# VH-VL binders against Apolipoprotein N-acyltransferase (lnt): the designs that were tried, part 40

Target 1, 229 residues: Apolipoprotein N-acyltransferase (lnt), of Prochlorococcus marinus subsp. pastoris (q7v0g7r236to464)
Amino acid sequence: WQTNMPTREKTNFKNQFINDKLISAQKIALSNDAKLLITPEGTLNNNFNLNFKSKIRMLAGGFRNSKNGLRSSLLGYQIGDKTYSSFIDKHRLVPLGEKIPGFLNIFSRGLSAVGGIQPGSDSRFFKWKFTQPLAIAICYEITDGFKIRNAVKSGAELIISAANLDPYPRKLHYQFLSLARVRSIENKKDNIIISNTGPSGLISEEGKIIKLFDPNTEQNDVVNPNFSI
Short names: E, the ipSAE of ESMFold2; O, the ipSAE of OpenDDE; V2, 0.75 times the mean of E and O plus 0.25 times the DockQ between their complexes.

## First folded at step 20 (VH-VL; framework fv_flanvotumab)

Design y1 (from e5 with light chain S30R; at its last look DockQ between E and O 0.03; V2 from the best seeds 0.00; counts 0 for: pae O 10.3 > 2, placed apart)
Fold by OpenDDE, look of step 20:
Formats: structure tokens, C-alpha cells, sequence
Structure y1 (fold): chain C 229 residues (1-229), chain A 122 residues (1-122), chain B 108 residues (1-108)
């Protein structure tokens, strides 16, 4: 599910609104025989709760409250879950660069790039129940080839790159795509990319862009990586 | 060499629409973003926003949402600016400008189109 | 929003003289400030990038300095072709990348 939510307004979205979107996304996914639904970084706020039991396995970008503070995470929902049952936290909080969107300063507490977010484990290895291990890169983490490589060496069979690129300059969009391709090539693993407003799609282990979603639109579509879930 | 060639001057009536083209050559079109800049008569430069030429994702500056649409055709290395429901205050020269990135975090307009004058008059 | 203020609005000088143009930012933009030159009837062209780097083809008489909030464009000895409008532009924040209002350099 590629979202189209301006970051400057994203934190103001109500839980009910997101729930309705998720219901729709899950229905579409199931109708297309998808086994997993993935959403971009920061889709769910830290107080988010499903109003329904998840009908599909879901890796949803969002925030979570930890004992050590607020985390940006990829949150794992099993079928039947109303709350996440697994997660991997974002480790890299600072982008490669010094530029900060001006409007983001107002929402500093809800954005990892500005502040208020605590880093998680630097490991990008994600073992999820009933699924082969994954290598997870959240936003800037795509730049860290070593961490992703280590995840693959540890048994990850697929790379998932989730990001919220909306608040960032155009060049970051290019970088994200190019780096995602490099990571696929380096590790000989498919890479599912999912980002607010795009780019979203599938990159093959050869670095080929197999599918790219329409940018700047909300879109639900299916990709078929070389991966068994 | 890098060149940006824009379509010719336009004379439109209020309420009409206009579509300006910016054809790029001398480089890989999809490698760099394309920015649009407006300059009203006797006024300074005003950034309108840009389009990601790889993804097609447009980004609009404040005040340039709704009636302004960025688009592109990669097959002909051309970016487009469409303005609908034209108003007299839309009278200006519109420039396309390549957003060059020589290093991480650094972006500037290294190449400009010659500009397209849009005149909105009854 | 970062506001760039250029001064003076108009600068009247003669060929051969030294020109000093100022650009002030409402907040620090570090070195992410560029200068453009626009001659009458022409599109702007890049003059200085990243505060102090001359763009390709720009004569040595042009120099940029400054960081943070205060920037200066200097033309050591004015040539007739240098009389134009000069704009500073910051790209520190997310777009739009704002321009200063411009300084018109005219012949005295």
C-alpha cells in the first residue's frame, strides 16, 4: 500500500481514517491473493490501534512507544492481530545530509529526522513468525550496505525498504531508488520498496526495476518477489 | 552540452488553460529533477516546485497547488507545466531549470530554459 | 520559511569599480546559498554555488563568501556585461528553495 499523505499533515490524521484505509488496503490485497501487506514508514502513529482484527499479515511502518522512548518501526501484524506482535525499530535517525524541511520543525516530536525518536537496534535482520527472515531498511538505513549484508548473511531472503520520502528533497528519491538497486545487486536478493508518495515497487536481485507504482498517488498493488512467505 | 528549450509565448484569456513544455537535451533527463520558476513582470524569481523526472512525482510550493500541474514525458525528455483557470496575475515568464546535484545535499539550478511568457488578458 | 534579504536594492557603479552585494538569511543556511545573474531579457544563470564556488565559465572577478546568515558577492572590477540583477538563493530547507528579492547593479 503506497500512501499519499503529506508529512506536514500526516501526524494529524485520525486513527479512524487510517483504519478505514487499512481495511480497504487489506481487502484489495486479499482480493489479489496477496500474502503480505506492507505500508510505508510512519504510516501508523504511536497511539494507533486497529479497530478490527487484521485479515492479512502486515508489515506496517509506524511509531511505537518503548521504555526508552518513541521509536520509528516496521510493525508486524499477524492474521487476527489488533496490535503488532513483532517489530523492527529504525536505527539510523539522521539522514545523510544537513537539510531539514522547514515545516518539519513544527512536528519534530513525530519525525525521526528532526527529533524525539530513539534509535533501535542496528541489526537489520528481522525474523518473523511463519516467514523466512527479512532484511529491513527503513529510510536512510538503505545507505548502510554492511548492515543489510549482515542480515542477508544471517539468513534474510528478501529485502524490504520502507521509507517516507515526502518531506525530503527530490534527490533523496533518486538516491533511495539507486541505493535500493545496489542493495539488491550486492546481496542477490529482491528488494520490495515502499514509500509514502513513492517510489514503491519491486527490484529484482539483478537490480532491475520489475515494477514501480505510480508516484504521488495512493495505490494498492501487488508485487511478486522471489520469496516464499 | 546541457540545453533546456521551452515552448513559445502564450496569450490566453482568463479562465483558459496553458501547457508549457521544456525539452531537455545533453544529459540523461531522468537523472535530475526539473524545477519551475515564475517571474512576474518587473519582479523577482519565485520557485514553483519541481518534478522528479525518474518517478514523475511532482512537488508544489505553497501557492502553486491546484491550478498548477507538473508532468513529463520521458520518451521525449520533456517536462510540462500546465496552468488551468488562468488569472491575470498568472502573467509572467515561466522558467524550467535543472536541479543539479554534484554532491550529497547540494542542489542548484545549473541550467535554465529560455523562459516562456504567458500573458493573461481579456 | 527562510527569508533572504538582499542589499542594497540598487547599486549604481561605474566600470572598473568594486561591487559588493549582500544577502542575509533569516536563519542559518550554512553554506547552501547560491548566486544567480540575470541580464535584461535573459534567463538567470548560475554564478556562485555553495557560497564561494564559481560556476563553470564564470570569470575570476566574481567571488562569493560567507556562511550561516551573512553572504557576500563581490565583483572585483566591474565589466560592462556585469550590470544585471543578482539573486541569492538558499536550498538548505525543503523546497521551495527561496530567492532573495534581488540586487540591481546599474551603470552610474
Amino acid sequence: as target 1 above (229 residues)
Amino acid sequence: QVQLVQSGSELKKPGASVKISCKASGYTFTSYGMNWVRQAPGQGLESMGWINTYTGNPYYAQGFTGRFVFSMDTSVSTAYLQISSLKAEDTAIYYCARLYEPDWGLEYFDSWGQGTLVTVSS
Amino acid sequence: EIVLTQSPATLSLSPGERATLSCRASQSVRSYLHWYQQKPGQAPRLLIYYASNRATGIPARFSGSGSGTDFTLTISSLEPEDFAVYYCQQEYNWPPYTFGQGTKLEIK
Scores: ipSAE 0.008, ipTM 0.497, lowest interface PAE 10.3, mean pLDDT 88
Fold by ESMFold2, look of step 20:
Structure y1 (fold): chain C 229 residues (1-229), chain A 122 residues (1-122), chain B 108 residues (1-108)
Amino acid sequence: as target 1 above (229 residues)
Amino acid sequence: QVQLVQSGSELKKPGASVKISCKASGYTFTSYGMNWVRQAPGQGLESMGWINTYTGNPYYAQGFTGRFVFSMDTSVSTAYLQISSLKAEDTAIYYCARLYEPDWGLEYFDSWGQGTLVTVSS
Amino acid sequence: EIVLTQSPATLSLSPGERATLSCRASQSVRSYLHWYQQKPGQAPRLLIYYASNRATGIPARFSGSGSGTDFTLTISSLEPEDFAVYYCQQEYNWPPYTFGQGTKLEIK
C-alpha cells in the first residue's frame, strides 16, 4: 500500500532542498548588491527552518502556526536570522452574498482547498525593523484597493504583491499584473510583483512596467520552472 | 583578539533577579550572534538561545521563554542575560559564546566568555 | 527534535593511550557536528568543526571522523592536559546548537 517513509524524514529532505535554493538565491542577490530578497506565496513548507543565517533581508512566502491552525504568510527574516522575526498573514476575503468577481473567485477556490488554513489580520500595513514600511498584497488581496490605500496612508512607501499563480491560466496572470499596475497608480507607489510561474517584476508609481521577468508565456506549462521548488 | 568578558559571580536569594553582562572586543559586535549556554553544577551544556546582534531580537530555546531575557547595548558591544524570579534550580554557570560563521550554514562556538556563576540559596 | 547521545559516559585511560569518543545523532546532521573540550573550572574550547577539521591551535593528536548520524573523536596519544569533558554539538537540525550530554575522560 502507501510508502512507509516517515513524515519527518520527508520534510527534512524538502527543507534541505529549499535551504540550498535559498542559499543560492542569496548568493546571487549579494553579488548584485540587492537589499531585499522576496519569494512568492507558498515558497516555504510547513514547519520550515533555515539551516543558515540569512545574509540579506528576506520576505518569504510560507506558513506559520497560530492558535487555530496554520496561517499562510509572508515571513520576514532579518540579516542574521535563522527564524523569522516578523510576519504578515494572508487575509481571506469574506464572501459578500453570492457575488465574487471571477478573478477573486478562482483564487478563493484554489487556495481554500488547502485544509486548515485560517485567515489572519486584515491590515496590509507591514512595519519591519530596519526596513521601510510596506503595503502587502498576497494573491487575491491585490483586489482590495481600500486596504492597500490604508496601508499607504499609514506610511507604507512600497507595495509588494506576492502570489502563487501555478494552477491558473495566462489570462489570470495578466489580470493580476493589471491590478498591480492600478494599485501603483492610485497610490503613487512602486509595486514589486513576485509570482511563482507568472509575472514578476517592478511597476513604477506611474503604472509603467519597468521590468518583467517571466521569459515565456506560450510555453508556460513546459518551460516555466517553479521558482520555489 | 576576540574576547568575551563576563561580569562576576552572583549570590542571590530566591525571588531576586540578576543581570549578567558579556562584553565583546576584537571584532564587530553586530556581525555575529551571541548565544547563552547554561551549565548546572556537575551537568552538561545546555543552549538557552541567542540574540541577533544586528537587530537586537532574542530567540529562546524551549524552556527559556519565561523568566530569561536577552538584551544588548551595541554602543558598548555588550550582551546581557537577565533572570527574574530566581529559583534554586537556576544555580548554574552561565556562558556567553560567539557563533562564528566562516561559510553558509556552518556555525560553531569559537569564543566563549569565562562564565558567571549564579548561586541561588535561601 | 534532534538528540545527540555520547558514549561512553566516562572513559578511564592512562597517558599515552588512544581515546575514542562517540557521538550519535537521532537524525542526520550531515557533517555539521562540532566537538568541544572543557577542563575543570574552565569554559569550553572548540576542538573540531564540521566533523573533521581541527580548530586553530589544536594539536594533531586530535582528529574527528564520521557523517550523518555517527561521529567519532579520536585522541591518538593522550597527554595529561587531555583529561577533560568532551561535548559534541550540532547546528544543522532544529533546535539548533544542540549539545550531547558529554563524555568524561579521566585518568585511570
Scores: ipSAE 0.356, ipTM 0.727, lowest interface PAE 3.1, mean pLDDT 78
ESMFold2 (binder alone), look of step 20: mean pLDDT 93; pTM 0.941

Design y2 (from e5 with heavy chain L99D; at its last read DockQ between E and O 0.81; V2 from the best seeds 0.00; counts 0 for: pae E 2.5 > 2)
Fold by OpenDDE, fold request of step 24:
Structure y2 (fold): chain C 229 residues (1-229), chain A 122 residues (1-122), chain B 108 residues (1-108)
Amino acid sequence: as target 1 above (229 residues)
Amino acid sequence: QVQLVQSGSELKKPGASVKISCKASGYTFTSYGMNWVRQAPGQGLESMGWINTYTGNPYYAQGFTGRFVFSMDTSVSTAYLQISSLKAEDTAIYYCARDYEPDWGLEYFDSWGQGTLVTVSS
Amino acid sequence: EIVLTQSPATLSLSPGERATLSCRASQSVSSYLHWYQQKPGQAPRLLIYYASNRATGIPARFSGSGSGTDFTLTISSLEPEDFAVYYCQQEYNWPPYTFGQGTKLEIK
């Protein structure tokens, strides 16, 4: 589900609005016989609660409160859940590492969006009930091929790359896509990419773009990776 | 026809444990959550929580953590409530109730078990 | 948590009379309020769901109304079998979901 919810507007969205959007998204997913719904990074705020029981497995990009601070995560909702029952946290909070050189002003806009977030585990291996294991990269964690490779070596059968890219220049959007392709090739695994404003779609294990959503549009469509859920 | 059939009455001593069963029929067991409701003698209904019958994840209401365990066996479409370290105040009728969800966000207890009386006495 | 307060605690009426039971929520529950009937020695039974919808098999004399914080269960003409305890319950948004304390409808 490409939400087309710009970062700058997210603070204006009420939880009820997001709930309604999720209901619609899940309805569409179910109508298309989808088995998993994925949302972009940062879709859900840290105070978000579902007003309904999830009717589909959902990996929702969102924030969560941890004991040591705010985390950016993919939150796992199983069928019947009103709260997430699994999660994988973002560990790489900036595109090029924990310390960004001062000359890289291009990232200044994006850095403001990650303020106050604490890093999670560096493992990109996500073992989730009812599914084969996943390799999950959040935002520019896609740049770390070793972490993704390790997840695949651990048994991940699919790569999921979720991001919130609208604050960044288009050049970085292309880089995200390119890196996603590289990761697919390196690991011989399909890669589902999802971003709030794009790029979103499916990359084959051969690095081919199988499907790409239209950028800057809300689009809920199904992709069929080589993956058994 | 949806039916929930609970196990029979129990008489236990303080400190003992009890396990109540709730067998569901007439519908897909894993499609709807199962709630547990306590009713002390002469008192009202008290929600204990529920179990997600799809995942097996229990959700306990305040005051029902620790000694209370929700579980299930999907192979026999049965939900279980186990109470350990029983106390006199645990004396009550315990009901299982299906959490029916006909629409998004709309949930209610449309089917109830007949209840199981648990008496804790020295 | 959302607290549901039912009133009156006890309602004494005769068959044929109209019964009006109130359930007040400490905060808005929209229409996510349900009514249950419990006869002596029996398990509760769903009467009304989502404020005003009669459950299957529930006689037309039962009706629910209200939204937000104030809800009413009405029995237009009491039958002998209607004398029981009635509970309201809210399932608005996320837990905890709570019951009212109940109204005992007894025969006068």
Scores: ipSAE 0.749, ipTM 0.875, lowest interface PAE 0.7, mean pLDDT 93
Fold by ESMFold2, fold request of step 24:
Structure y2 (fold): chain C 229 residues (1-229), chain A 122 residues (1-122), chain B 108 residues (1-108)
Amino acid sequence: as target 1 above (229 residues)
Amino acid sequence: QVQLVQSGSELKKPGASVKISCKASGYTFTSYGMNWVRQAPGQGLESMGWINTYTGNPYYAQGFTGRFVFSMDTSVSTAYLQISSLKAEDTAIYYCARDYEPDWGLEYFDSWGQGTLVTVSS
Amino acid sequence: EIVLTQSPATLSLSPGERATLSCRASQSVSSYLHWYQQKPGQAPRLLIYYASNRATGIPARFSGSGSGTDFTLTISSLEPEDFAVYYCQQEYNWPPYTFGQGTKLEIK
């Protein structure tokens, strides 16, 4: 699901509105026989729960609380669950760009909207019960080619690139797409890209853009990536 | 016809353990969650939690995260409740109940087991 | 979490009379409230789901109404088999799905 909700507006959404949108997305996914629903980085609010049992496996961008602080993550919901059972945390919190904010310490716990998001582990390898292994890049993590390659060497069969690019200029959106194509070429793996206001689609293992959706519209669509053996 | 058949009553001493079975028939076991509900003598119904029968993952209500274990065996369409280190306060009837979802976000317990009485006395 | 308070605790009536049982939630549960009947020595059975819908095989004399915080179960003309304990349960959003403490409907 490619959302069209600016980051500023998401702060005021009620959990019911997000749940209604997720139900609609799952209905569309089921009507197209999809096996996995993916949403962009930051789709779910902090402290979010489904008010329905998921009917499809879903990787949703959101937040989780850990004892070391709040994490930005892709959260894994299995069929029949209302809570996530798996996750992969964003491990690099520094935004892409040429400028650093004017704060004394940009890695401080107070650098986020809710008092600090802590980095997760370095590994981009994600294996989830009933799915094949994945290589995950959340936002600017796509710039770290070595970690993506290590995930592929560990057995990842598909690259998932999720982002919230709303706060960034359009030039950075094109750089994100270009980097995703490079990751696909160098690893010989298809790459599914999902973003809220930036590019979303499917990139082949040869770097060819198989499908690219309009970046400024809300869209649900189905792609069929190839898995390598 | 949906049926949930539980194992028979148990008489136990404090400190022992018990494992209650709930055998399902008449539907696809893995398509609906299974709930466990406790009823102490002369008291009302208390939800203990549930197990996702598709994944096998249990989820416990507050107060049931220690000595209580939900499990299942999909090959025989059976859910289990195990209670360890039994205390006198665990004396109750334990029910399994199917979590039916006829529409998105609407759930209720449409089928119940007959109940299993566990009596703990010294 | 969400507390359900049923009233009265005990209701003594004769066959043929109308019974009115109340369930009040500590916060809104919209229409996500269900009613169960438990006869002596038996497992509970579902009567009403989503505030007002009769479950399969439930006689028409049972009806439910209400939304938000206040809910009512009505039995229009009591039969001898209706003397039992009645529980409401909320299923709003996510677990725990709590039960009320019960209303005992007994023969006068």
Scores: ipSAE 0.434, ipTM 0.748, lowest interface PAE 2.7, mean pLDDT 80
ESMFold2, look of step 20: ipSAE 0.396; ipTM 0.725
ESMFold2 (binder alone), look of step 20: mean pLDDT 90; pTM 0.916
OpenDDE, look of step 20: ipSAE 0.652; ipTM 0.848
ESMFold2, fold request of step 24: ipSAE 0.355, 0.418; ipTM 0.705, 0.740
ESMFold2 (binder alone), fold request of step 24: mean pLDDT 89, 90, 89; pTM 0.914, 0.916, 0.909
OpenDDE, fold request of step 24: ipSAE 0.671, 0.719; ipTM 0.850, 0.863
ESMFold2, last read: ipSAE 0.341, 0.249, 0.429; ipTM 0.682, 0.652, 0.734
ESMFold2 (binder alone), last read: mean pLDDT 90, 89, 90; pTM 0.914, 0.906, 0.913
OpenDDE, last read: ipSAE 0.676, 0.719, 0.710; ipTM 0.852, 0.864, 0.862

Design y3 (from e5 with heavy chain L99D, light chain S30R; at its last look DockQ between E and O 0.03; V2 from the best seeds 0.00; counts 0 for: pae O 10.4 > 2, placed apart)
Fold by ESMFold2, look of step 20:
Structure y3 (fold): chain C 229 residues (1-229), chain A 122 residues (1-122), chain B 108 residues (1-108)
Amino acid sequence: as target 1 above (229 residues)
Amino acid sequence: QVQLVQSGSELKKPGASVKISCKASGYTFTSYGMNWVRQAPGQGLESMGWINTYTGNPYYAQGFTGRFVFSMDTSVSTAYLQISSLKAEDTAIYYCARDYEPDWGLEYFDSWGQGTLVTVSS
Amino acid sequence: EIVLTQSPATLSLSPGERATLSCRASQSVRSYLHWYQQKPGQAPRLLIYYASNRATGIPARFSGSGSGTDFTLTISSLEPEDFAVYYCQQEYNWPPYTFGQGTKLEIK
């Protein structure tokens, strides 16, 4: 018998694939005694829900619907959640008429699905129940040192830099890494970098690269950032 | 032994409020989600949503936002369902049910309260 | 949302007969489908989980089968206490978890 599959069923299949990968990632994280799982920008689809209760606190790159439109975000899942309970939205947009400094121009040329996405709050401070406060930079937001500094002044103890660098040339991966090192040094905070195909790892508060994972490979690993007072 | 004991039947007038309790025993209350299920007279089971007992965050099914509030008190291992601005169509038996997860992504309601009948009439 | 359609709505049988209850999902739920029994005046109880696994304390005469969109609950030889309403439930998608409308199994 021939049945016609609806669009919503195809969406559910893709969501199940993502859920299976998240289960695998959480199992690996738990086997390594990790306290927080972080995924790159854009990992989750719109209106995504877990098919399982999260076993670890997770910050996942994805999208959320707000009353004013779709947001690109890091979404916070607490232990026991099937839906996120907290979030921080990507803020920076590139207006068509705005002049951009030379090295930032390459980051700004990337159109990573700005259509249908509304800008969020410009604060990069993220205080989340049961976790330490964080400073969040999604993709090009790492270029705004003042917003990251303000989040640290507000009490953030760690910098999280999440990106989808797949659209960008390899040379921009070094520039992203260099900016992350600067943010760590100037704020005296460790910086965890999570990207899909670019650099991922841990930068110390002194700007030293403690761990850097092989680009263009899918990898799940544990880092132990240093918190300074 | 896992038990869920609900508060007794309620007779209310339209526009009033009711708060149903569900007291858990025999397990660690904060380790499992608590679901609420409605059954109108002569009708089937309808999922209303659940509360994450670790965080206290409620999650409501479509059609149950607004007048329905899930809450809890972990010190007495008790979940609550509050219904405000009661209407005649709110007449139903309301069940609490523990959301048991023996494996990743496998969940089912393994323990149910006895149900609380709420009758709304003038 | 995923709609679960149970058939028949009412099944009239005698003790000792075999009962076959169906549940059809509007979309695949893989094997994330559970069966509950509700006797008159009582709360539901879990009968079968993950399409085919009997819950603790459930007699061997109860069995479940199926995957994807088509699921079956079978009671091999009906006993007087088996006359009740049976619900299927999916957990594949939230929100909401959904129940079927129920199948009433009654004495002929």
Scores: ipSAE 0.266, ipTM 0.659, lowest interface PAE 4.1, mean pLDDT 79
Fold by OpenDDE, look of step 20:
Structure y3 (fold): chain C 229 residues (1-229), chain A 122 residues (1-122), chain B 108 residues (1-108)
Amino acid sequence: as target 1 above (229 residues)
Amino acid sequence: QVQLVQSGSELKKPGASVKISCKASGYTFTSYGMNWVRQAPGQGLESMGWINTYTGNPYYAQGFTGRFVFSMDTSVSTAYLQISSLKAEDTAIYYCARDYEPDWGLEYFDSWGQGTLVTVSS
Amino acid sequence: EIVLTQSPATLSLSPGERATLSCRASQSVRSYLHWYQQKPGQAPRLLIYYASNRATGIPARFSGSGSGTDFTLTISSLEPEDFAVYYCQQEYNWPPYTFGQGTKLEIK
């Protein structure tokens, strides 16, 4: 499910609104015989709860409250769950070695999306019940080839790259896409990309873009990676 | 200092091919993307797309797919634009321009090549 | 596709006068708008990045303002070397990262 939600408004979305969207997304997924629904980074707020039992396995980008503070995460829902039962936290909150200059304060709103967020484990290995292990990159984590490689070495059979790229210009979207391709090639693993406003789709283990969703649109569609779930 | 030096003017016949080079110096070539911009005689600037100099992946704007190919050689810090099956309407000045990026996705064309005139005439 | 419309097409002024150039986007580009200057026979040069930031080496007489759909480039007091064509460019939406059609600033 590729969302199209302005970051500046994301925090203002009511849980009911997101629940309605998820219901629709899950229905579409199930109607297409999908086994897993994936949503972009930051889709669910930290107080989000499903008002229904999930009808499909879901990896949803969102926020969660931990003992160590607020986390940005990919949250795992099993069928029947109203709350997440597994997760992997974002560990890289900013680009490696890159900072927004102080004179570019106009972009601070984008950074505010990660304000107050604590980093999680640097491991990108994600073992989920009833599925093969995954390598998960959230936003800038796509730049860290070593962490993704280690996840694959640990047994990950698929890469999932989730991001919220709405605050950034379109060129970043292409950069994200290109890096996702590199990660696929390096590891010889398919890469599912899912981002708010795009890019979203499937990259083959050979680096071929198998499918790409339309940018700046809300879109529900299905991809078929070389992965068993 | 940052410099982009492009190859010289080209005169080609319709149907021929041309390859323009853009040599970068004064910075790490693979750290910043390279854009290509077309300007027909007496017309405005037109973005053609760019190449990711780190990954080598090209991205083409609408209308610049097929006959236009972006490539690079990192060993000599050079980006290339190849145009095949040239047409009269391809007559233009072609610029390479570097993306300066203080943060991911926040970039602008801070440095330009001097331009390469390609003339397509029978 | 986001279309940038610059106005006026041609602006005729004298040295010392104030110049105001407009760039309007067909939809919001937030602050992802840049201004370039191109003199005859030369490559474009970056003037303003992200709506209101002067590029390195650009004189203080140049300033940019605006957000969303309406942007303005202002030259407080024109110098002889300022007479050129000015382009705005958006970097927010999908390629081609469109340029405006340009405003020609000519000497009166």
Scores: ipSAE 0.005, ipTM 0.511, lowest interface PAE 10.4, mean pLDDT 87
ESMFold2 (binder alone), look of step 20: mean pLDDT 90; pTM 0.906

